# Ledger of designs, part 30: VH-VL binders against Soluble guanylate cyclase 89Da (Gyc89Da)

Target 1, 197 residues: Soluble guanylate cyclase 89Da (Gyc89Da), of Drosophila melanogaster (Fruit fly) (q9veu6r1to197)
Amino acid sequence: MYGMLYESVQHYVQEEYGVDIWRKVCHIIDCKHNSFKTHQIYPDKLMPDIAEALSACTGESFDFCMNFFGRCFVRFFSNFGYDKMIRSTGRYFCDFLQSIDNIHLIMRFTYPKMKSPSMQLTNMDDNGAVILYRSSRTGMSKYLIGQMTEVAREFYGLEIKAYVIESQNDISGGTAGPIKLTDGPLTVIVKYRLDFD
Short names: E, the ipSAE of ESMFold2; O, the ipSAE of OpenDDE; V2, 0.75 times the mean of E and O plus 0.25 times the DockQ between their complexes.

## First folded at step 20 (VH-VL; framework fv_gimsilumab)

Design c1 (from b5 with heavy chain S31K K101P; at its last look DockQ between E and O 0.90; V2 from the best seeds 0.00; counts 0 for: pae O 3.0 > 2)
Fold by OpenDDE, look of step 20:
Structure c1 (fold): chain C 197 residues (1-197), chain A 119 residues (1-119), chain B 107 residues (1-107)
Amino acid sequence: as target 1 above (197 residues)
Amino acid sequence: EVQLVESGGGLVQPGGSLRLSCAASGFTFSKYWMHWLRQVPGKGPVWVSRIYSSGKRTNYADSVRGRFTISRDNANNTLFLQMNSLRADDTALYFCARVYPGHWYFDYWGQGTPVTVSS
Amino acid sequence: EIVLTQSPVTLSVSPGERVTLSCRASQSVDSYLAWYQQKLGQGPRLLIYKASTRATDIPARFSGSGSETEFTLTISSLQSEDFAVYYCLQYDYWPYTFGQGTKLEIK
């Protein structure tokens, strides 16, 4: 994953918990990075490792930490001027959800090695929506919840509840990158329910 | 002067409920994480629960999860601990303590309020 | 959880004496260790944080040292008001844990 994601985590972990907590986290995972380079690729495993370490330091659950990281990304992303991109997707949160893949496509011009997930809005009703998430990465399902929740709140003034209703090959609990059954990577499939009220 | 004053302790039967309060003064209450700890005589303190500054996030020790609820009223500088389904092993002196985010140690404690669970 | 072991359990001392209390952690807690004083009928009082930093209004006779797994609280010259129970706290990992305490009593 690109350093931008890790920059966001570092920034807001320090802001929320303090520099000392971040130092502890880095020490636990033996991370020698003083800073992350925005456009540099880092191991995917680093994210759940940070989450696990943060969990150990704060007592928050792993899922909480991953969720928090998702929120961190959105907040950080907005500071970089990408808020306009999000707002351009449409007037409603569902417009954004439908445009996520397109956003990632646009982002690939800046981040050519981006391995973005696929997002499909499969159902919509008066109370919420259902989205299907597909990714080659494991352990990011709670991260996405944080992202969606933060986007809804920050850009659309909407408080949503997002939760997993079905999942395949989704590994929670703070380890490793993509899992390979054979020579090919496993596809993670997660179905989310989003409640808007 | 920073002050934390616990109240609400007493004698209760097993299965009963108590609500503890902690009145805070002398500092900006809303900027601090607040904690409940308890101590059995002759032993060290044991962490029970914490609540973030905003009150939106809470954590509990495994021993009290599902039974205890921590909350706060920042407008009135008061911390609460609702204790339900009390057990004999909940008997202790209960303290409130504050933590400044980023420091992560307890810098001020109250005098404690005693809770006794007995038939 | 991290277990903190304090020693001695009880120490009988006279005013004016130098006192050394030990706290050992079952695993490294870096420097995230605090010392508290608790007098009878009172809540704990913060003495030292970050292993060696004195809290506000704490007399200079109190000092902390150590790192990782071994920590020490030193009272250079014991005063009459220092007779109490002393606890160490690790706040490196959750759950936070305290030692069992060292009781300073008058000889």
Scores: ipSAE 0.114, ipTM 0.707, lowest interface PAE 3.0, mean pLDDT 91
Fold by ESMFold2, look of step 20:
Structure c1 (fold): chain C 197 residues (1-197), chain A 119 residues (1-119), chain B 107 residues (1-107)
Amino acid sequence: as target 1 above (197 residues)
Amino acid sequence: EVQLVESGGGLVQPGGSLRLSCAASGFTFSKYWMHWLRQVPGKGPVWVSRIYSSGKRTNYADSVRGRFTISRDNANNTLFLQMNSLRADDTALYFCARVYPGHWYFDYWGQGTPVTVSS
Amino acid sequence: EIVLTQSPVTLSVSPGERVTLSCRASQSVDSYLAWYQQKLGQGPRLLIYKASTRATDIPARFSGSGSETEFTLTISSLQSEDFAVYYCLQYDYWPYTFGQGTKLEIK
């Protein structure tokens, strides 16, 4: 993952939990980085490793920490120009949902090594939406729920609840990347129901 | 000047309920994280529950999860602990304590309110 | 869970004496160790945090030292108001835990 994701985590962990918590986390994971470089690629496993360490220091669950990290990135958007891009997708949260894959395509011009999930809006009704999520990464579903929840709240004034309808290969924990249980490649697939307030 | 005053303790039968209160004064209550701890005589305190400044996020020790509910009223500077399904091993002196956000140690405590659970 | 073991369990001393209390952790807690004083009928009072930093309004006769697994609270020239039970707290790893206490008694 690009360093900008880790910059957001460091910033908001320090702000919400204190600088000493961040020092403890870095000690636990033996982190050699004093700061993250926005455009540098860091190991994918670093994100869940930070979440596990934060959980050990604060008593918050791993899933809560991953969700929090997703929310951190959304709050950090102003440093990377994403806030303007989100606001330009349309008037309604479903316009944003429909635009996610296009937003990631635009980002690849600036961040060409970005690995982004596919998020396809498959259904919309009076009270919510259904999203099909596909990714090469395991263990990131709570992170993405955090991102969607915070975008809805901050940019659309909308409280959402995300429910998993179906999932394949979606594993929580400190491991990153897709699992391989057969001779073929595997992809994480999650179908979400999003209920709007 | 900082004061934390617990109340609502007493004698209750197993399976009963009790609601503890902690009245805060001398500081900006809504800025601080609040905790409940309990202490059996002759032993060190044991953590029970935490509530962050806004009141929107709470955490519990495993031994009380599902039975105890922490809450706060920032307008009236009061912390609460609703204790349901009480057991004999909940017998202790209960303290409220505050934490400045990011510090993680308890800087001020109340004097405690005793809870006794017996037949 | 990190266990804190305090020594001694009870110490009988006279006013004016220099007192040293020990706290040993079952694993490293870096410097995230606090000391508390608790008098009969009162709540704990924070004395020291981060192993060696005195809390607000704590007299200079209280000092803390140590790191990792071994910590010491020292009271230079014990005063009559210092007879109490003393607890250490580790706040490095959740759940945060207290030691079993050291009681300072008047001899």
Scores: ipSAE 0.651, ipTM 0.865, lowest interface PAE 1.7, mean pLDDT 87
ESMFold2 (binder alone), look of step 20: mean pLDDT 93; pTM 0.933

Design c2 (from b5 with light chain Y93F; at its last fold request DockQ between E and O 0.90; V2 from the best seeds 0.80)
Fold by OpenDDE, fold request of step 24:
Structure c2 (fold): chain C 197 residues (1-197), chain A 119 residues (1-119), chain B 107 residues (1-107)
Amino acid sequence: as target 1 above (197 residues)
Amino acid sequence: EVQLVESGGGLVQPGGSLRLSCAASGFTFSSYWMHWLRQVPGKGPVWVSRIYSSGKRTNYADSVRGRFTISRDNANNTLFLQMNSLRADDTALYFCARVYKGHWYFDYWGQGTPVTVSS
Amino acid sequence: EIVLTQSPVTLSVSPGERVTLSCRASQSVDSYLAWYQQKLGQGPRLLIYKASTRATDIPARFSGSGSETEFTLTISSLQSEDFAVYYCLQYDFWPYTFGQGTKLEIK
C-alpha cells in the first residue's frame, strides 16, 4: 500500500494517543521508517502489525484500531485537498457509495500502482444500503467500515452503522478477531449492511 | 488544587448493585481521561476501567466487563461507576484517577471509597 | 500481562538514611515506569514517571533510575513523612500493572 495510508495512521495516532505511543508502536514492529513517503509502496502487512502493536499499547481492540485507521485515512485525505473529489460524487451518501470505483480510477493517475477494490451498491432502502466489496487483500473489513463511517459523518452529516453480514476468503470471517492484511491469491468478498440513523 | 473525591461505597450482598461517584475539582475535567482502580488491603492497585475525555469510548478489565459501566458528566465534573452483579472478589477500596492525554500514567488519585460484598 | 516484582517487601530504616527500592519487570517496559507513594488512609501519590522524571512538587531527595527490566527508586535522606508503601507501575503495555509494593517502616 502507498505511504499516504501510513502517513495518515502515524499522524492521527500521534494526535490521539501521543508521540510516545507511536514511538512504542514503531519499536514493537521494528519499523525503521521515521516517516512514510506519500508515493512509496510499503508492505500491506505493516497495517495490521501497527494495529496489533497499538492494541497492545493502548488496550483498544484490534478491530477498533483498524476501524480507527480507516477514519484516519479519510480525515487525512480531506486535509490533502481531496475533499472536492468526494463532494463531486453527489449530494447524498449513496451517490458517493456508487462512485467509489470511479474515485479509485481517478486516483490511479496519481497512484498508478494502487490495488483498488471493487465496490458495488447492491441494495438501497429508506433505512440504509447494502454494498459488496471485492479485493485481493485480506483483513481490510474493519478499515473499510471506518472509512465509510467517517465519510458519511464528515461530508454528509450522517451517522451510520456499518457491519459485515457476509464474508468470503477473509480470515476475519466477518466477526471480531485478529486480521492479517496480505495480497492473497483468492478474491476476498465482503458484504456490508449500512444503517442510516 | 486538584481534588478527586470518591463516594458511594458500602456493604452489599452478592448479586447486588452500587453506583460510585468521583467529584473532580481544581482542573479542566473534560481534558482528562478518567480511570477507576481498586485495591485490596495489602496488595497493589488493579486497573478496572477507563473513559476517554468525551465519554464516548470506554474500556474495562476482563474481570468486570459486562457488569460494570463507567460514565462521566463533564458539565458537573463527575465520574461514575455503575457496578452490577457484584461478587465477593469485587471487595476493595475503589479509586478514581486522572490521566492526561498522551501521558498514560496516573498523576492524581482520590482517597478511595470502600466496597464490601458479603453475605 | 507484565509482572512487576518489588524488593524488598519490607524495609526498616531510620530517618536520615539512604533508601534504595527495586522494581523488576518480567519483560522490557522500556522507560515507561512510574513510582507511587501511598500513606495509610490515602490514595497513591505520583513520585516519578518515565523511570527518572520527578513529578511536580516532589522533593529532590526522590530519584528514579533504570530501564528495560530493572528500576530503582532512591531516597537520598529519608524523612519522617516518607514512611509509607511504595509501588511501581508499568504503563508500556496494556493492561497496566503494579508491583506488590515495598513498605518502609521506622526502625
Scores: ipSAE 0.892, ipTM 0.960, lowest interface PAE 0.5, mean pLDDT 94
Fold by ESMFold2, fold request of step 24:
Structure c2 (fold): chain C 197 residues (1-197), chain A 119 residues (1-119), chain B 107 residues (1-107)
Amino acid sequence: as target 1 above (197 residues)
Amino acid sequence: EVQLVESGGGLVQPGGSLRLSCAASGFTFSSYWMHWLRQVPGKGPVWVSRIYSSGKRTNYADSVRGRFTISRDNANNTLFLQMNSLRADDTALYFCARVYKGHWYFDYWGQGTPVTVSS
Amino acid sequence: EIVLTQSPVTLSVSPGERVTLSCRASQSVDSYLAWYQQKLGQGPRLLIYKASTRATDIPARFSGSGSETEFTLTISSLQSEDFAVYYCLQYDFWPYTFGQGTKLEIK
């Protein structure tokens, strides 16, 4: 993953839990980085490793920490201009949901090595929506729930409840990484239900 | 002068309920995370529950999860612990304690309020 | 969870003496150890945090040292008001745990 994701985690862990917690986390995961470089690629496994360490230091669950990290990235958007991009998708949260794949295509100009998921609005009803997620990465379901919840809150003033209703080839809490192009599971597929308040 | 004053303790039958209060004064209450701890005579304190500054996030020891509810009223500088389904092993002296946001050690404690669960 | 073992359990001493209390952790807690004093009928009082930093308004006769698994609290010249029970707390890893206490008694 690009350093911008880890920059957001470091920033909000220090802000929410304190600088000593971040030092403890770095010691546990044997991380030598003073800071993350926005455009540098770092191992995907670093995200769940940080979540596990933060869980051990604070008593928050691994799933909560991954959700929190998803929220951190959204809260950090103004540093990268993504807030403007989201606002341009339309007036309603579902306009954003329909535009996610196009947003990722635009981001590939700045981050050409980005391995973005496919996220498609497949159903919409009076009380919510269903999103189909496809990715080469495992273990990201709570992170994405955090992202969607925070986008809805910050940009649309909407409180949502998001949860997984179906998943294939995913492992909760596992190390994320590129899927090998050999026999075996090739794609993580997750269906999310988003309930609108 | 920093003060934390617990109240609401007493004698309760098993299965009963009790609501503890902690009145805070002499500091900016909303700058602090608040905790409940309990202590059996002759032993060290044991952590019970935490609530962060905004009141939006809470955590509980496994022994009390689902039975106790921590809450705070930042407008009135008061911390609460609602204790339901009380058991004999909940008998202890209950303290509120504060943690400055990000510090993770308890820098001030109240005097404690006794809770006895019997009969 | 991390177990803190304090020694001695009870110490009988006279005012003016130098007192050293020990706290041993079952695994490293780096420097994230605090010391508390508790008198009868009162809540614990923070003395030392981060192994060696005195809390606000704590007399200079109290000092802390150690790291990782071995920590000490030293009272350089014991005063009459220092007779109490002393607890160590680790706050490195959840759940936070206290030692069983050391009681300082008048000889």
Scores: ipSAE 0.647, ipTM 0.860, lowest interface PAE 1.7, mean pLDDT 88
ESMFold2, look of step 20: ipSAE 0.606; ipTM 0.845
ESMFold2 (binder alone), look of step 20: mean pLDDT 91; pTM 0.915
OpenDDE, look of step 20: ipSAE 0.851; ipTM 0.940
ESMFold2, look of step 21: ipSAE 0.593; ipTM 0.836
ESMFold2 (binder alone), look of step 21: mean pLDDT 91; pTM 0.918
OpenDDE, look of step 21: ipSAE 0.830; ipTM 0.933
ESMFold2, fold request of step 24: ipSAE 0.616, 0.590; ipTM 0.851, 0.830
ESMFold2 (binder alone), fold request of step 24: mean pLDDT 91, 92, 91; pTM 0.919, 0.923, 0.922
OpenDDE, fold request of step 24: ipSAE 0.889, 0.889; ipTM 0.959, 0.960

Design c3 (from z2 with heavy chain K31S, light chain D30Y; at its last look DockQ between E and O 0.91; V2 from the best seeds 0.00; counts 0 for: pae E 2.2 > 2)
Fold by OpenDDE, look of step 20:
Structure c3 (fold): chain C 197 residues (1-197), chain A 119 residues (1-119), chain B 107 residues (1-107)
Amino acid sequence: as target 1 above (197 residues)
Amino acid sequence: EVQLVESGGGLVQPGGSLRLSCAASGFTFSSYWMHWLRQVPGKGPVWVSRIYSSGKRTNYADSVRGRFTISRDNANNTLFLQMNSLRADDTALYFCARVYKGHWYFDYWGQGTPVTVSS
Amino acid sequence: EIVLTQSPVTLSVSPGERVTLSCRASQSVYSYLAWYQQKLGQGPRLLIYGASTRATDIPARFSGSGSETEFTLTISSLQSEDFAVYYCLQYDYWPYTFGQGTKLEIK
């Protein structure tokens, strides 16, 4: 994953829990990086390792930490001007959800090595929506919840509840990169329910 | 001067409930994480629960999860601990303590309020 | 959880003496170790945090040292008001844990 994701985590972990907690986390995972380069690729495993270490330091659950990291990303990327991109997707949160794949396509011009998931809005009703998530990356399901929740709140003034209703190959704790079961990568499939009220 | 004053302790039967309060003064209450700890005589303190500054996030020790609820009223500088389904092993002196965000150690404690669970 | 073992359990000393209390952690807690003083009928009082930093308004006779698994609280010259129970706290990993305490009593 690109360093931008890790920059966001570092920034808001420090803001929320203090610089000492981040130092502790770095110590636990033996991270030698004093900073992350925005456009540099780092191992995917680093994210869940940070989450695990943060959990150990703060007492928060692993899932909470991953969720928090998702929120961190959304709060952080506005500093790079991507807030305009989000707002351009439409007036409603569902417009954004339908445009996520397109957003990632656009972002690939800046981040050519980005391995983005597939997002499909499969159902919508008066109370919310259902999203189908596909990825070759494990352990990011709670991260995505944080992202969606934060986007809804920050850009659309919508407080949502997002939770997993079905999942396949979604390994708790996460792993680095795509997992190959046989000749091809293992696909993570997660179905989310989003409640808008 | 920083002050934390616990109240609400007493004698209760097993299965009973108590609500503890901690009145804070001498500092900006809403800027601090607040904790409850308890101590059995002759032993060290044991952490019970934590609430973040905004009151939106809480944590509990495994031994009290599902039974205890921590809350705060920042407008009135008061911390609460609702204790339900009390057990004999909940008997202890209960303290409130503050933690400044980013520091992570308890810098001020109250005098404690005693809770006794006995039939 | 991390277990903190304090030694001695009880120490009988006279005013003016140098006192050394030990706290050992079952695993490394780096420098995230605090010392508290608790007098009878009172809540704990923070003495040292970060293993070696004195809290506000703590007399200079109190000092902390150590790192990783071995920590020491030193009272250079014991005063009459220093007779109490002393606890160490690790706040490196959750759950936070305290030592069993060292009681300083008058000889």
Scores: ipSAE 0.629, ipTM 0.858, lowest interface PAE 0.7, mean pLDDT 92
Fold by ESMFold2, look of step 20:
Structure c3 (fold): chain C 197 residues (1-197), chain A 119 residues (1-119), chain B 107 residues (1-107)
Amino acid sequence: as target 1 above (197 residues)
Amino acid sequence: EVQLVESGGGLVQPGGSLRLSCAASGFTFSSYWMHWLRQVPGKGPVWVSRIYSSGKRTNYADSVRGRFTISRDNANNTLFLQMNSLRADDTALYFCARVYKGHWYFDYWGQGTPVTVSS
Amino acid sequence: EIVLTQSPVTLSVSPGERVTLSCRASQSVYSYLAWYQQKLGQGPRLLIYGASTRATDIPARFSGSGSETEFTLTISSLQSEDFAVYYCLQYDYWPYTFGQGTKLEIK
């Protein structure tokens, strides 16, 4: 993942839990980074490793930490200019949901090595929406729920409950993939339900 | 002049309920995370519950989750612990303690309120 | 969870003596260790945090040292008000845990 994701995590972990917690986390994961470079790629496993370490230091669950990290990135959007991009997708949260893949295409001008998930609005009704997520990354369900919940809240004033309806080739919490008995790659497919308040 | 004063302890039967209060003064209550801890004679304190400064996030020890509810009233500088479905092994001296946001050690404690669950 | 083992369990001493209390952790807690004093009928009082940093208004006779798994609290010249039970706390790894205490008694 690009450093911008980890910058957001470091910033909000320090703000919410204190600088000493971040130092403890770095001790546990043996991380030598004092700061992350926005455009540098770091290992994907760093995200769940930080979540596990934060869980161990604070007593919050791993799932809560991953959700929190998703919320951190959304809160950090103004540092990258994405707040204006999201506001331009339309008046309603579903406009944003329909625009996510286009947002990722625009971001590739700045982040050419970005591994973009596909996120497709497949259904909507008066009470919510269904999102079909496809990615090469595993274990990101709570992180994504955190992102969607925070976008809805911050940009649309909407409280949502997001949860997984169905999943294929995913694991809980982490970024590690299922064990492969053949050399074939796996595609993670997750169907999310978003209930609007 | 920091003060934390617990109250509401007493003798109750198993299955009963109590509500503990902790009155805070001499500091900006809303800048602090608040905790409940308990202590049986001859042992060190043991953590029970935490509430962050806004009151929106709470955590519980496994032994009390679902039975105890921590809350705070920042307007009146008061911390609460609602204790339901009490058991004999909840018998202890209960303390409230504060943590300055980001520090993670308890810098001030009340004098405690005793809870006895008997019969 | 991390177990803190304090030694001795009880120590009988006279005022004016130098006292050293020990706290050993079952795994490294780096320097995330605090010391507390507790008198009868009172809540614990913070003495030391970060293994060696004295809390505000704590007399200079109290000092802490150590890191990783072995820690000491030293009282350089024991005063009459120092008779109490002393606890160490680790705040590195959740759940944060206290030692069983060392009781400091008048001889």
Scores: ipSAE 0.542, ipTM 0.809, lowest interface PAE 2.2, mean pLDDT 87
ESMFold2 (binder alone), look of step 20: mean pLDDT 92; pTM 0.923

Design c4 (from b5 with light chain A34N; at its last look DockQ between E and O 0.78; V2 from the best seeds 0.00; counts 0 for: pae E 3.1 > 2)
Fold by ESMFold2, look of step 20:
Structure c4 (fold): chain C 197 residues (1-197), chain A 119 residues (1-119), chain B 107 residues (1-107)
Amino acid sequence: as target 1 above (197 residues)
Amino acid sequence: EVQLVESGGGLVQPGGSLRLSCAASGFTFSSYWMHWLRQVPGKGPVWVSRIYSSGKRTNYADSVRGRFTISRDNANNTLFLQMNSLRADDTALYFCARVYKGHWYFDYWGQGTPVTVSS
Amino acid sequence: EIVLTQSPVTLSVSPGERVTLSCRASQSVDSYLNWYQQKLGQGPRLLIYKASTRATDIPARFSGSGSETEFTLTISSLQSEDFAVYYCLQYDYWPYTFGQGTKLEIK
């Protein structure tokens, strides 16, 4: 993963929990980085490792920490100028949801090694939406919930409740490709329900 | 001067309820995480519950989960602990404590409010 | 959960004496160890944080040392107001835990 994701985590862990918690997290994971470089690639496993360490230091669950990290990245957008990109997708949160794959395509111009998931709005009703997620990465479901929840809140003033209603080949804390159980490529598939408030 | 003052303790029957309050002054209450701890005579304090500065996230010790509810009123600088379904082993002196910003340990405590649960 | 063991459990001592209290952790807590004083009818008072740093308005006679698993609180010249129970707290790992206390009594 690109350093910008880890920069957001470091920044908001320090802001929310304090610098002392961040130092403890770094000690637990034996992190040798003074700071993260926005465009440098770091191991994918670093994200769940940080979440596990933060869980141990704070008593929050691993899933809560991963959700928090997803929210951290969205809150960090203004430092990268991506807030304008989000606002340009349209007036409503569902405009953003329909634009996620295009947003990822645009981001790959700047970040060509980015592994972008497929995110498809498949259903919408009066009270919410369904998103179909496909990726080679496991363990990102709570992170993505955090991202979507924070985008809704920050950019659309909308409180949403997001949860997984179906998943295939996903595991908590995994960041590598899915376990292959067939002759073909294995894909992590997650169906999210988003309830709008 | 940082001050924390607990109130609302008393004698109650098993299965009863009490609501504790902690009045805070001398600091920006809404910027700090707050905790409840309890202490039986002859032992060190034991953590009970915490609440994030916004009031939107709470955590509980296993022994009180589902029975106790922590809350805060940031406009009036007050922390609360609603205690339901009280048991004899909830008998203790209850403290509110502030977490020092940046280092995440208890830096200021109240003087405590006693809770006795007895038949 | 990290267990803190304090020794001695009770210490009888006279004003003016040098006092050393011990706190031992069941696993390393780095330097994330605090000392508190608690007098009868009062809440705990923070004396030392981060193993060795005195808290605001704490007299210079109080000092802390140690790291990892072995920590001490030293009172260089005991005053009459120092008779109390002393607790250590670890805050390296959640849940944060206290020792069982050391009671300082007048001899």
Scores: ipSAE 0.435, ipTM 0.767, lowest interface PAE 3.1, mean pLDDT 86
Fold by OpenDDE, look of step 20:
Structure c4 (fold): chain C 197 residues (1-197), chain A 119 residues (1-119), chain B 107 residues (1-107)
Amino acid sequence: as target 1 above (197 residues)
Amino acid sequence: EVQLVESGGGLVQPGGSLRLSCAASGFTFSSYWMHWLRQVPGKGPVWVSRIYSSGKRTNYADSVRGRFTISRDNANNTLFLQMNSLRADDTALYFCARVYKGHWYFDYWGQGTPVTVSS
Amino acid sequence: EIVLTQSPVTLSVSPGERVTLSCRASQSVDSYLNWYQQKLGQGPRLLIYKASTRATDIPARFSGSGSETEFTLTISSLQSEDFAVYYCLQYDYWPYTFGQGTKLEIK
C-alpha cells in the first residue's frame, strides 16, 4: 500500500493518542521509518501490525483501530485536496458509493501501483444500502467501514451505521496481502449493510 | 487546585446496583480522559473503566464488562459509574482519576468511595 | 499482562535515612513507569512519571531511575510525612498494571 495511507495513520494516531503512543507502536513492530513517503509502496502487513500494536498500547480492539485508520485516511485525504473529487461524485452518499471504483481509476493515474478493491452497490432502499466489497487484501474490512462512515459524515452530513453481514476469506487477524492457494490468490468478499440514520 | 471527589459508595447485596459519582473541579474537565479504578485493602489499584473526553468512547475491564457503565457530564464536570449485577468480588475502594490526552498516566486521583457487596 | 514486582514488601526506616525502592517488570516497559504514594485514607499521589520525571510540587528528595525492567524510587532523606505505601505503575502496555506496593513504616 502507498505511504499516503500510513501517513494518515501516523498523523492522526499522534493527534489522538499522542506521539509517545506512536513511538511505542513503532517500537513494537520494529518500524524504522521516521516518516512515510506519500508515493512509496510499503508492505500491506504493516497496517494490521500497526493496529495490533496500537491495540496493545491503548486497550482498544483491533477492529476499532482498523476502523479508526479508515477514518484517518478520509480526513487526511480531504486535507490533500481530494475533497473536490469526492464531492464531484454526486449529491448523495449513494452516488459516491457507486463512484468509488471510478475514483480509484482516476487515482491510478497518480498512484499507478494502487491495488484498489472493487465496490458494488447491490441494493438501495430508503433506510440504507448494501455494498459488495472484493479485494485481494485481507484484514481491511473494518478499515473500509471507517472510510465509509467518515465520508458519509464529513461530506454528506450523514451518520451511518455500517456492518458486515456476509464475508468470505475475511481474516480479521491482521494478515494482509494475497492469500495464495494452489491455483491463485484468494479473493476477499465482504457484504456490508449501511444504515442511514 | 485540582479536585476529584467520589461519592455514591455503600453497602449493597449481591445482584444489587450502585451509581458512583465523581465531581471534578479546578481544571477543564472536558479536556481529560477519565477513569475508574478500584483497590482492595492491602493490594494495588486495578483499572476498571475509561471514558474519553467527548464521552462517546468507553472501555471496560473484562471483569466488569456488561455490568458497569461509565459516563460523563461535561457540563457539570461529573463522572459516573453505574454498577449493576454487583458481586462480592466488586468490593473495593473506588477511585476516579484523570488522564490528560496523550499522556496516558493518572496524574490526579480522588479519595475514593467504598463499595461493599455482601449478603 | 505485565507483572510488576516491588521490593521490599515492607521497609522499616527512620527519618533522615536514604530509602531505595525497587520495581521489576516481567517484560520491558521502556520508560513508561510511574511511582505513586498512597497514605492511609487517601488516594494515590503521583510522584514520578516516565520513570524519572518528578510530578508537579513533588519535593526534590524524590527521584526515579531505571528503564526496561528495572526501576528505582529513591528518597534521599526520609521525612516524617513520607511514611506511606508506594506503588509503581506501568503504562506501556494495556492493561495498565500496578505493583503490589512497598510499605514504608517508621522504625
Scores: ipSAE 0.837, ipTM 0.931, lowest interface PAE 0.6, mean pLDDT 93
ESMFold2 (binder alone), look of step 20: mean pLDDT 91; pTM 0.912

